# Ledger of designs, part 7: VH-VL binders against Putative ATP-dependent RNA helicase TDRD12 (TDRD12)

Target 1, 87 residues: Putative ATP-dependent RNA helicase TDRD12 (TDRD12), of Bombyx mori (Silk moth) (q1xg89r1618to1704)
Amino acid sequence: LSKPKICWSQNKNTVKLKILIAGIEDYKLKIEDRAVAFSANHCDVEYGFKLELYGVVDVNKSRHSNKGQYVLVTMTKLMCRNWLALT

## First folded at step 19 (VH-VL)

Design Z2 (from X5 with heavy chain G31D)
Fold by OpenDDE, look of step 20:
Structure Z2 (fold): chain C 87 residues (1-87), chain A 121 residues (1-121), chain B 107 residues (1-107)
Amino acid sequence: as target 1 above (87 residues)
Amino acid sequence: QVQLVQSGAEVKKPGASVKVSCKAFGYTFTDHWMHWVRQAPGQGLEWVGWINPNEGYTKYAQKFQGRVTMTRDTSISTAYMELSRLRSDDTAVYYCARWDEKWDFGAFDVWGQGTMVTVSS
Amino acid sequence: DIQMTQSPSSVSASVGDRVTIACRASQDISSYLNWYQQRPGKAPQLLIYASSSLQSGVPSRFSGSGSGTDFTLTINSLQPEDFATYYCQQYDWFPYTFGGGTKLEIK
C-alpha cells in the first residue's frame, strides 16, 4: 500500500486531517477512539494507512467527507487540549 | 491586481467543439486550483470541473464526463476548457474561477468575466 | 449529490430594508458553505465563506450564519448596489453544488 500525503491541523477541540488524493471517488475510512484507518484505490494505486492517534477522539462526534481535492477527516477530541503530535 | 481574463464569446453549431481560455494575472498560477462553472441564460450556477495547474490533474462533473477536457499552460498562466459534441443545452456563460483555500475552508474568490458560448443550428 | 435549496427564489425590497435569504442543504455540510453575489451581466463575487466569514472588501452589512443544514445570508440596510442574485454553494461533499439563487429586486 502507498501512504497518501496527509496534512493535519488542530484546535483545542478538534483534529482535522487532509488526505491528499485529488479526484478520489471511493474510499474506506474508519475512525476509532484512538485510531483512524483509510484505504482507497485511485488511478491504479492502492492507498492506505492506519494511524494511532496521540489522543482519544469521540467517534460519534467525528466525521469525514470527500472534498474532491482531498478527503477531510474531522475528529472531536475527548480532551480539550492541543496534541504534541498527530500520532 | 488578481484577475482572470477569459477568451471572447463563441457561436457554435451542434456537434462542434469549443475551447475557452482563462489567463491568470497577479498571482502564482500553479498555487490555486482552477475551476469552471457555467450558467445557462436566466439559470443558476453549475459546477463543471477543476484542474490542478501544478500537476495538471483534473476532475469533471459526471454530467460532462467524456465531453469536457481541461488543460493548462503554466508558461503563460492560462487554463483551458474544451467542450465537445456541443448541444443546445450547452448554451451558457462559462466562468473560470480560482479556488482559494485557508486550510479546509475555501471559496471561489476570483472569477473570470465569463465567456458566452451559444450553440444553435 | 448534495442539494442546495434557496428561499425565496425572489424577493422584493427597498433601500434601507433588512433582507434575509435562506439556504438549506439536503444533508449536514457543517460550515462548508459560501455565498456569492451576482449582479446582472457580471460574474459572481464572493461575499461569505465558511458560512459566516466576511470576504475582504465586502461591506459589513452582509453577514452569514448557520451550520449543518440551514444557513442564512443577511443584508442589513440594503443599498442600491445590493439588488442582485445571490447563490449559496456547498463544498463539504464532492461535487460542489450551488443553490438555485435568490433574486433580490427593487420594490
Scores: ipSAE 0.911, ipTM 0.963, lowest interface PAE 0.5, mean pLDDT 97
Fold by ESMFold2, look of step 20:
Structure Z2 (fold): chain C 87 residues (1-87), chain A 121 residues (1-121), chain B 107 residues (1-107)
Amino acid sequence: as target 1 above (87 residues)
Amino acid sequence: QVQLVQSGAEVKKPGASVKVSCKAFGYTFTDHWMHWVRQAPGQGLEWVGWINPNEGYTKYAQKFQGRVTMTRDTSISTAYMELSRLRSDDTAVYYCARWDEKWDFGAFDVWGQGTMVTVSS
Amino acid sequence: DIQMTQSPSSVSASVGDRVTIACRASQDISSYLNWYQQRPGKAPQLLIYASSSLQSGVPSRFSGSGSGTDFTLTINSLQPEDFATYYCQQYDWFPYTFGGGTKLEIK
């Protein structure tokens, strides 16, 4: 599976992850307590990854959307503190 | 001062093609994605497509797929939209608009003045 | 595609009035909503981004609020230059879509 480029940012309450694939039509994204998994078939390339997160997230208060230039994942932290790293 | 300047109004017959230009001033042209949005007389705004001027990647609204081509010339900071096989319902003002985004907050912060394209028999 | 519904489609008001304009998304778009002003014969201009943030140079009589599916643009103490058409636009889910517009008229 090809691994797309990613970027991330945070504040004390949230972690935001950008999956840098422009113009994607369909994808699968699963957010778990301490993991996020992505897969997509785009322009005949199969993409995928699974990340084990640094901290625990509240799955019910987390979301994702296709912003066009990238897929945005917004995860609400269970503990309101800065993470030292994404993973 | 940041601005987008578009080519002048066009009158076309059905079946013809039109190519609208959009020249960027006051910023690094390749740092922002360029979109095209149209507005039929008395109607609302309709997204047509985008181009990444740095790499040339394009995507079009499904309605225009197969009839629109977006290009750019980075040496003169100019984006182009060409619409072929024109119909009377393509009569509209066509805008170029710069997408400006600070991480995940974006908007069309600068618009061209618009180019009226009239398609009439 | 996400449908954006604006209400009312037109409103008549006087200088000095307070006007509110609503925009409803067909699904949750968080705060990824912009407002544009279009004066007659002119291109649209960005007014508010991120549902509530004023673009630089926009007078403070404009304010935006809302998240999720329901959003409001408020114009406090209307001025003559505020008579225009206002559009909301979502950018949570591609393709970006616009509301149908709200025309603000004198009277």
Scores: ipSAE 0.805, ipTM 0.928, lowest interface PAE 0.8, mean pLDDT 93

Design Z6 (from X4 with light chain D28E)
Fold by ESMFold2, fold request of step 21:
Structure Z6 (fold): chain C 87 residues (1-87), chain A 121 residues (1-121), chain B 107 residues (1-107)
Amino acid sequence: as target 1 above (87 residues)
Amino acid sequence: QVQLVQSGAEVKKPGASVKVSCKAFGYTFTGHWMHWVRQAPGQGLEWVGWINPNEGYTKYAQKFQGRVTMTRDTSISTAYMELSRLRSDDTAVYYCARWDEDWDFGAFDIWGQGTMVTVSS
Amino acid sequence: DIQMTQSPSSVSASVGDRVTIACRASQEISSYLNWYQQRPGKAPQLLIYASSSLQSGVPSRFSGSGSGTDFTLTINSLQPEDFATYYCQQYDWFPYTFGGGTKLEIK
């Protein structure tokens, strides 16, 4: 599996993850309490990863969207505090 | 000052092609994605496609797939849109627009002045 | 594709009035919505990004609000230079889509 480049940011309430692959039409993304998993087939390349998160997120208040230049994952933290790292 | 300057108006016959240029001034051309948006007379805005000027990656709206080609020349900070097999319903003003983004919040913050393309017999 | 429904399609108002324009998304788009102004014969210009943030140089009489599916653009104390067509645009889900426009005419 090819691993797409990712970057992330946070505030006390949220963690945002960019999956830096442009122009994908379909992808699968699963958000769990302490994990996020991604997979896609794009231009005959198979992409995927699974990350174990530093903290716990509220799955029901988390979302994702295809912004075109990247896929954005927005995860609501269960506890309002800064994480030391993404994982 | 930051601006986008487009080539002049074009009058074309059905079946011909047109190539519109968009020259960038006052910013690093490869630092922003460039989009093309058109507007038929009296109508709303319609997205045509985009180009990443840094590496040349493009994607087009499905209705234009196979008829549009977007390119750029980074040495002169210029983007191009070429539309082939023109028909009368391609008559529109064609805009280039810079997509500016602060992490996840973005917008078309700079637009070219528009290029009128008229397709008629 | 996400459909953006703008209302009203046109509005006529007097100088000094408060005008509100609505934009509704066909699905949840968080705050990933922009507003543009297009004066007759001119290119669109960015007014508001991220639902409520004013672009540099935009007068404070313009404001935006909303999140989720329902958004508004408000013009307080309407001025003669505000006659134009206003478009909303979402960028939560590609392809980016525009509302149909609202034409503001000054009485």
Scores: ipSAE 0.806, ipTM 0.927, lowest interface PAE 0.8, mean pLDDT 93
Fold by ESMFold2, fold request of step 21:
Structure Z6 (fold): chain C 87 residues (1-87), chain A 121 residues (1-121), chain B 107 residues (1-107)
Amino acid sequence: as target 1 above (87 residues)
Amino acid sequence: QVQLVQSGAEVKKPGASVKVSCKAFGYTFTGHWMHWVRQAPGQGLEWVGWINPNEGYTKYAQKFQGRVTMTRDTSISTAYMELSRLRSDDTAVYYCARWDEDWDFGAFDIWGQGTMVTVSS
Amino acid sequence: DIQMTQSPSSVSASVGDRVTIACRASQEISSYLNWYQQRPGKAPQLLIYASSSLQSGVPSRFSGSGSGTDFTLTINSLQPEDFATYYCQQYDWFPYTFGGGTKLEIK
């Protein structure tokens, strides 16, 4: 599986991921308490990854959307503190 | 001054092609994605497609797939939209618009002045 | 595609009036919504981004609000230059889509 480029950012309440695939039409994204998994077939390339997250997120308050230039994942932290790393 | 300047109005017959240019001033042309949006007389705004001027990657609305080609020339900071096999319902003002993007922000913050394309026999 | 529905399609009002324009998304878009103003014969101009943030150079009589599916643009104390067509636009899910527009006319 090809791994897309990823950027991330945080504040004390949220962790955000940019999955840098432009123009994607369909993808699968699963957010779990301490993991996020992505897969897509785009322009005949199969993409995928699974990340074990540094901290715990609230799945019910997390979302994702296709912004065009990337897929944005917004995860709400259970504990309002900065993570030392994404994973 | 950040500005987008488009080529002049065009009158075309059905079946012809038109190529509209959009020259960027006052910013790094390859740093922002360029979109094309059209507006038929008395109508709303309709997205046509985009180009990443850095890499040349394009994507078009399904309605225009197979009839539109978007290109750019980075040496003169200019984007192009070519629409082929014109028909009368392609009569519209065609705008280029810069998409400005950051994490939670995204908007068409700069628009060209528009290019009227009239298709009539 | 996310359908954006604007209402009303037109509004007749006087200078000094307060006007509210509505925009509804066919699904949740958080606060990823912009407003544009288009004066007759001119290109659209960005007024408000992220539902409620005023673009630089836009007069403070303009304001936006809403999240989820229901959004409003409010113009306090209309000025002659505000008579234009207003478009909402979502940017949560590509392709970005515009509302049908609201034409604001002098009464």
Scores: ipSAE 0.768, ipTM 0.919, lowest interface PAE 0.9, mean pLDDT 93
Fold by ESMFold2, fold request of step 21:
Structure Z6 (fold): chain C 87 residues (1-87), chain A 121 residues (1-121), chain B 107 residues (1-107)
Amino acid sequence: as target 1 above (87 residues)
Amino acid sequence: QVQLVQSGAEVKKPGASVKVSCKAFGYTFTGHWMHWVRQAPGQGLEWVGWINPNEGYTKYAQKFQGRVTMTRDTSISTAYMELSRLRSDDTAVYYCARWDEDWDFGAFDIWGQGTMVTVSS
Amino acid sequence: DIQMTQSPSSVSASVGDRVTIACRASQEISSYLNWYQQRPGKAPQLLIYASSSLQSGVPSRFSGSGSGTDFTLTINSLQPEDFATYYCQQYDWFPYTFGGGTKLEIK
C-alpha cells in the first residue's frame, strides 16, 4: 500500500494529524484508544497506514474531517500532557 | 499590495462559453490555492471550484462537472475559469479568491473585484 | 454537503445598535467557520476566521463566537459602513459552503 505523507502537531489536550492527500472523495479512518488507521483509493492508488500512538486518546471526543487539501484527524488525549513523539 | 484583478463584464447567448481571468499581484502566485465563487443577482455565494497554481491540480463542485475548466499561467500569475454550455441560470458575478491557511485554520483573505457574466437570448 | 443556515435573513437597525447574527451547521464543524462582509456592489471581505479570530484591520466592534454547530457574529455600536450582507462559511468538510446571508439595513 502507498503511504501518504503526514504531519502532526499537539498541545496538552489534543493531537492533530494531517493526511496530505488533496481532493480525496472518500476514505476509511478508524480511531482506537492507542491507534489510528487510514485507507483510501484515490486516482487508482491504494493508500493505507496504521499507527500505534504514543499515548491514549478518548475515542468519543476525537474526530476527523475532509478539508479538501488534506484529511484532518483531531484526537483528544486521555491524559493532559505532551507526548514525546506521535508514536 | 496584495490584489486580485479580474477581466471585464461579459454578455453571452445561451449555449456559448465564457473565460474569466484573475491576475495576482503582490504575493507568490504558486504559494496559495485559488478558488472561484459565484453569486447570482440577489443571491448568496456558491463555490465553483479550485486550482493549485503550482501543479495545476483542479477540483470542481459536482454541479459544474463537465462544464467548467480552471487553468493558470504561472508566467503571468493569472488564473482562468471557463464555463461552457451557458444557460440563463449561469448569470452571476464570478469571483476569484485566495485561500490562506495557518496549519488548519484558513479563509478567503483576498477576493477579486468580480466579473459579471450575463446570459440572455 | 454541510448546510449552513443563517438567521435572520434580514434585519433593520439604527446606528449605535447592537446586532447578533446566527449561523448553524447541519453537522459538527468544530471551529472551522469564517464570517465575511459584503457591502453593496462590492466583493466579500473577511471579518472573522476560526469562529472568533478577528482579521487584521477589522474594528473591535465585531466579534464571533461558537463551536460545534451554533455560531454567532455580534456587531456592537453599529456604524454607517456596517450596513451590508454577512455570510458565514464552513471549511471543515469539502466542499466549502456558505450560509444564505444576513442583510443588515439601516432604519
Scores: ipSAE 0.801, ipTM 0.924, lowest interface PAE 0.8, mean pLDDT 93
Fold by OpenDDE, fold request of step 21:
Structure Z6 (fold): chain C 87 residues (1-87), chain A 121 residues (1-121), chain B 107 residues (1-107)
Amino acid sequence: as target 1 above (87 residues)
Amino acid sequence: QVQLVQSGAEVKKPGASVKVSCKAFGYTFTGHWMHWVRQAPGQGLEWVGWINPNEGYTKYAQKFQGRVTMTRDTSISTAYMELSRLRSDDTAVYYCARWDEDWDFGAFDIWGQGTMVTVSS
Amino acid sequence: DIQMTQSPSSVSASVGDRVTIACRASQEISSYLNWYQQRPGKAPQLLIYASSSLQSGVPSRFSGSGSGTDFTLTINSLQPEDFATYYCQQYDWFPYTFGGGTKLEIK
């Protein structure tokens, strides 16, 4: 599997991930308490990753959407503080 | 200043192709995704597709798959949209629009003046 | 695709009036909603981004509010140049989609 380029941003309450696969259509994404997993096929390339998150997120308050230019994952932190790293 | 300048109006017969150009001024062309949006006379706005001028990656609305081709020439900061197998319902003003994004929030902050494409027998 | 429904389709008002235009998304789109103004024979112009952020250069009489599925564009104290068509646009879900537009006419 190829790992797509990932960018992330945060504030005290939220972590956002950009999964940079331009033109992506179908993908699988699973947000867990302390992990996020992604898989997709795009232009005959298999992409995937599973990241163990630095902190715990509220799965029920987290979401993802396909922006076309990338997949955006918005995760709500359980602890309202900045993470030292994504993973 | 920052602006997009499009090519002039086109009149085409059904079955023909049209290629509209959009030249960017006042900003780094490869630094922004370029989108195309069309508007039929008296109608609303319809998204056609986008191109990443840096890598040249494109994505088109399903409605136009197989008929539209978006390209760019970075040396002259120009984006192109070609629509083939034209039909009467392709008659519209076609706009190029720059997407400006601040991380995850973005908008079409700069629009071309539009190019009227008329398809009639 | 996400359906964007604007209401009303048209509205008549006078200079100085307060006007409110609604935009509803068929699904949750958070705050990924923009508003554009289009004057006759002209290209659209960005008014509001991220649901409520005023674009630079846009008069403060324009404001946007809402999140989730329901959004509102408000114009306080209409000016002559405000009579135009207004569109909302979502970009939370590919593909980008626009509302049907609201034509603001002079009463």
Scores: ipSAE 0.919, ipTM 0.966, lowest interface PAE 0.5, mean pLDDT 97
Fold by ESMFold2, look of step 20:
Structure Z6 (fold): chain C 87 residues (1-87), chain A 121 residues (1-121), chain B 107 residues (1-107)
Amino acid sequence: as target 1 above (87 residues)
Amino acid sequence: QVQLVQSGAEVKKPGASVKVSCKAFGYTFTGHWMHWVRQAPGQGLEWVGWINPNEGYTKYAQKFQGRVTMTRDTSISTAYMELSRLRSDDTAVYYCARWDEDWDFGAFDIWGQGTMVTVSS
Amino acid sequence: DIQMTQSPSSVSASVGDRVTIACRASQEISSYLNWYQQRPGKAPQLLIYASSSLQSGVPSRFSGSGSGTDFTLTINSLQPEDFATYYCQQYDWFPYTFGGGTKLEIK
């Protein structure tokens, strides 16, 4: 499986993850309390990853969307503190 | 001083093709994605497609798939949109617009002046 | 595709009035909503990005609010140059889509 390029940012309440695949139309994304899993088939390339997150997120207050240039994952932290790293 | 300058108005017959140019000034052309948006007379805005000027990657709205081609020439900071098999309902002003984004918040911050394309028999 | 519904389609108001324009998304789009102004015969211009942030050079009489599905553009103390059509645009889900527009007629 090819691992797409990713980047992320945070504030004390939120972690945002960009999955840098432009023009993707169909993907699967699962947010768990301490993990994020992604898979897609795009331009005959199979992409996928699973990340174990540094902290715990509130699944019910987390979302994702296809913004065109990337897929954006927005996760609400359970503990309002900066993480030392994404994972 | 940042601006987009488009080519002049065109009058075409049904079945013909048109190619509109959009020249960028005052910014790094390959640093921003370019979109094309059209507006029929007296009507709203309709997204046509986009191009990544750096890589040349394109994606088009479904209704234009197979009729539109977007290209660029990075040496002269110019984007192009070509629409083929024109019909009367393609009569519109065609705009190029720069997408500017600050991490996850973006917008069309710079628009070309528009190019009127009239399709009539 | 996300449908963006603007209301009203047209409004008449006087100089000095406060005008409110609504935009509703067919699904949740967080704050990924922009507003554009198009004066007659001109290209659209960005007014508001990220639902509520003023673009550089836009007068402070313009403001935006909303999150989720319901958004509002407000013009306080309407000026003669505000005669234009206003469009909302979402960018949460590709392809980006525009509202149908609200034509502001100054009487």
Scores: ipSAE 0.812, ipTM 0.930, lowest interface PAE 0.8, mean pLDDT 93
Fold by OpenDDE, look of step 19:
Structure Z6 (fold): chain C 87 residues (1-87), chain A 121 residues (1-121), chain B 107 residues (1-107)
Amino acid sequence: as target 1 above (87 residues)
Amino acid sequence: QVQLVQSGAEVKKPGASVKVSCKAFGYTFTGHWMHWVRQAPGQGLEWVGWINPNEGYTKYAQKFQGRVTMTRDTSISTAYMELSRLRSDDTAVYYCARWDEDWDFGAFDIWGQGTMVTVSS
Amino acid sequence: DIQMTQSPSSVSASVGDRVTIACRASQEISSYLNWYQQRPGKAPQLLIYASSSLQSGVPSRFSGSGSGTDFTLTINSLQPEDFATYYCQQYDWFPYTFGGGTKLEIK
């Protein structure tokens, strides 16, 4: 599997991931308490990753959407503090 | 001054093709995604597609897939939209619009003046 | 695709009035909603981004609010140049979609 380029940002309450696959249509994404997994096929390339997150997130308050230019994952932190790293 | 300047109005017959140009001024052309949005007379706005001027990657609305082609010439900071197999319902003003994004929040902050494309027998 | 429904489709008001325009999304779009103004014969121009952020150069009488599915554009103390058509636009889910527009006419 090819790992797509990922950018991330955060505030006290949320962590956001940009999965930089422009033009993607179909993908699978699973957010868990302390992990996020992604898989997709785009232009005959198989993409995928599973990240063990630095902190714990509230799965029920987390979401993702396809922005067309990238996939955005917004995760709500269980603990309201900045992470030292994404993983 | 940041602006987008589009080519002039076009009159085409059904089945023909039209190619509209959009030249960017006042900013780094390859630094922003360029979108195309059209508006039929008296109607709302309809997203057509986008191009990443840096790599040339494109994505089109499904209804235009197979008929639209977006390209760019970075040497002259110009984006192009070509629509083929024209039909009467393609009659519209076609706009190029710059997408400006601050991380995940973005908007069309600069628009071309629009290009009227009329398709009639 | 996400459907954006604006209401009303048209509204008449007078200079100095307060006007509110509603935009509803067919599903959750967080705050990924923009508002545009289009004067007759002109291209749209950005008013509000991220649901409530005022675009630089836009008068403070314009404001946006809302999140999730329901959004509102408010114009306080209408000015003559404000009579135009207004559009909301979502970009939470590809493809980008616009509301049907609200035409603000002079009473």
Scores: ipSAE 0.909, ipTM 0.963, lowest interface PAE 0.5, mean pLDDT 97

Design Z6 (from X4 with light chain D28E)
Fold by OpenDDE, look of step 20:
Structure Z6 (fold): chain C 87 residues (1-87), chain A 121 residues (1-121), chain B 107 residues (1-107)
Amino acid sequence: as target 1 above (87 residues)
Amino acid sequence: QVQLVQSGAEVKKPGASVKVSCKAFGYTFTGHWMHWVRQAPGQGLEWVGWINPNEGYTKYAQKFQGRVTMTRDTSISTAYMELSRLRSDDTAVYYCARWDEDWDFGAFDIWGQGTMVTVSS
Amino acid sequence: DIQMTQSPSSVSASVGDRVTIACRASQEISSYLNWYQQRPGKAPQLLIYASSSLQSGVPSRFSGSGSGTDFTLTINSLQPEDFATYYCQQYDWFPYTFGGGTKLEIK
């Protein structure tokens, strides 16, 4: 599996991920309390990753969507503090 | 000044092809996705597709898949949209529009002046 | 695809009036909603991004609000140059889609 390029940002309450696969259509994404998993096939390349998150997120308040240019994952932190790292 | 300047109006017959150009000024051309949006007379806005000028990757609306080709020439900061097998319902003003993002919040902040494409027998 | 529904399709108002235009998404789109103004014979211009952020150079009489599925564009104290067609646009889910537009006409 190829790991796609990932960018991330955060504020006190939220962590956001950009999964940079331009033009992607179908993908699988699972947000867990302390992990996020992704898989997709795009242009005959298999992409995938599973990240163990630095902190705990509220799965029910988290979401993801396909922006076309990338997949955006928005995760709500359980604890309102900045993370020192994504993983 | 940041602006997009498009080529002039086109009149085509059904079955023909049209290629519209969009030249970017005042910003780094490869730093923004370029989108194309069209508007039939008296109608709303319809997204056609986008191109990443840096790598040349494209994505088209399903409606236009197989008929539209988006390209770019980075040396002259120009994006192109070619639409083939034209039909009457392709008659519209075609806009190029720069997509700008503040991380995940984006918008079409700069638009070309539009190119009228008329398809008639 | 996400359907964007604007209401009303047209509205008549006078200079100085307060006008509100509604935009509804067929599903949740968070705050990923933009507003554009299009004057006759001209290209659209960005007014509001991220539901409520005013684009640089846009008069403060324009404001946007809402999240989830319901959004509003408000114009306080209409000016003559504000009579135009307004469009909402979602970008939460590919492909991007526009509302049908609201034509603001002079009464």
Scores: ipSAE 0.907, ipTM 0.963, lowest interface PAE 0.5, mean pLDDT 97
Fold by OpenDDE, fold request of step 21:
Structure Z6 (fold): chain C 87 residues (1-87), chain A 121 residues (1-121), chain B 107 residues (1-107)
Amino acid sequence: as target 1 above (87 residues)
Amino acid sequence: QVQLVQSGAEVKKPGASVKVSCKAFGYTFTGHWMHWVRQAPGQGLEWVGWINPNEGYTKYAQKFQGRVTMTRDTSISTAYMELSRLRSDDTAVYYCARWDEDWDFGAFDIWGQGTMVTVSS
Amino acid sequence: DIQMTQSPSSVSASVGDRVTIACRASQEISSYLNWYQQRPGKAPQLLIYASSSLQSGVPSRFSGSGSGTDFTLTINSLQPEDFATYYCQQYDWFPYTFGGGTKLEIK
């Protein structure tokens, strides 16, 4: 299982992840209160990860979408403050 | 200034191939994904595919898979789109378009002037 | 794929008028919506990105609004150079898709 490259950014209310698999089509992604899990097959390579998040997120206000060049995960923080780290 | 300059109009027979070029000026060519969008006469805009000029990775619309090839020459900041097995419904203006993005936005902010490709017997 | 529906397909107006163009997405796309202007015989040009952000160099008479599924492009005090075709484009989900366009004609 290969871990894809991940970039992240944040503001006081939101954490965003870019899962950098260009051209990906099908994937599975699950956002939990304090974790995010991802799996996919692309060009015969199996990708996956499960990250324990630094803080708690509101699952119902969080979303993800395939932007083509990457998968964007937008998570809404339960507490409105910057995280010291992603995980 | 930042601009994209495309090759001139093409007239082709059905079954032939066409290769359109798009040269970038005024910015780091490898720093932006390059997309191709076409527009049939009097019609709307249709996405064809993209290329990452840095690594050369490509993705094509399913409609054109197996018939389109996108390449680039970083030494001259030029992207290419080749469409083979041409048919009459491929007649359109083909545009290259730079994709600009950040964490909060994405858009085709720079467009080539377009290349008219006419396919007729 | 996400379907983008623009309305109206065409509209006639006069210089100085206020014009509103609608764009609807087949599913929720947050604010991942752009607007482009295409003058006759020219390439499209970016007007609005992220639903409501004005592209640099674009006159302030252009504005965009909306989120979710319904979006609007507004042109206040229409100028002669504004007669063109306008397209919305979603970039929430690959592949990116365009609306059918709205042709703004002079009355």
Scores: ipSAE 0.904, ipTM 0.960, lowest interface PAE 0.5, mean pLDDT 96

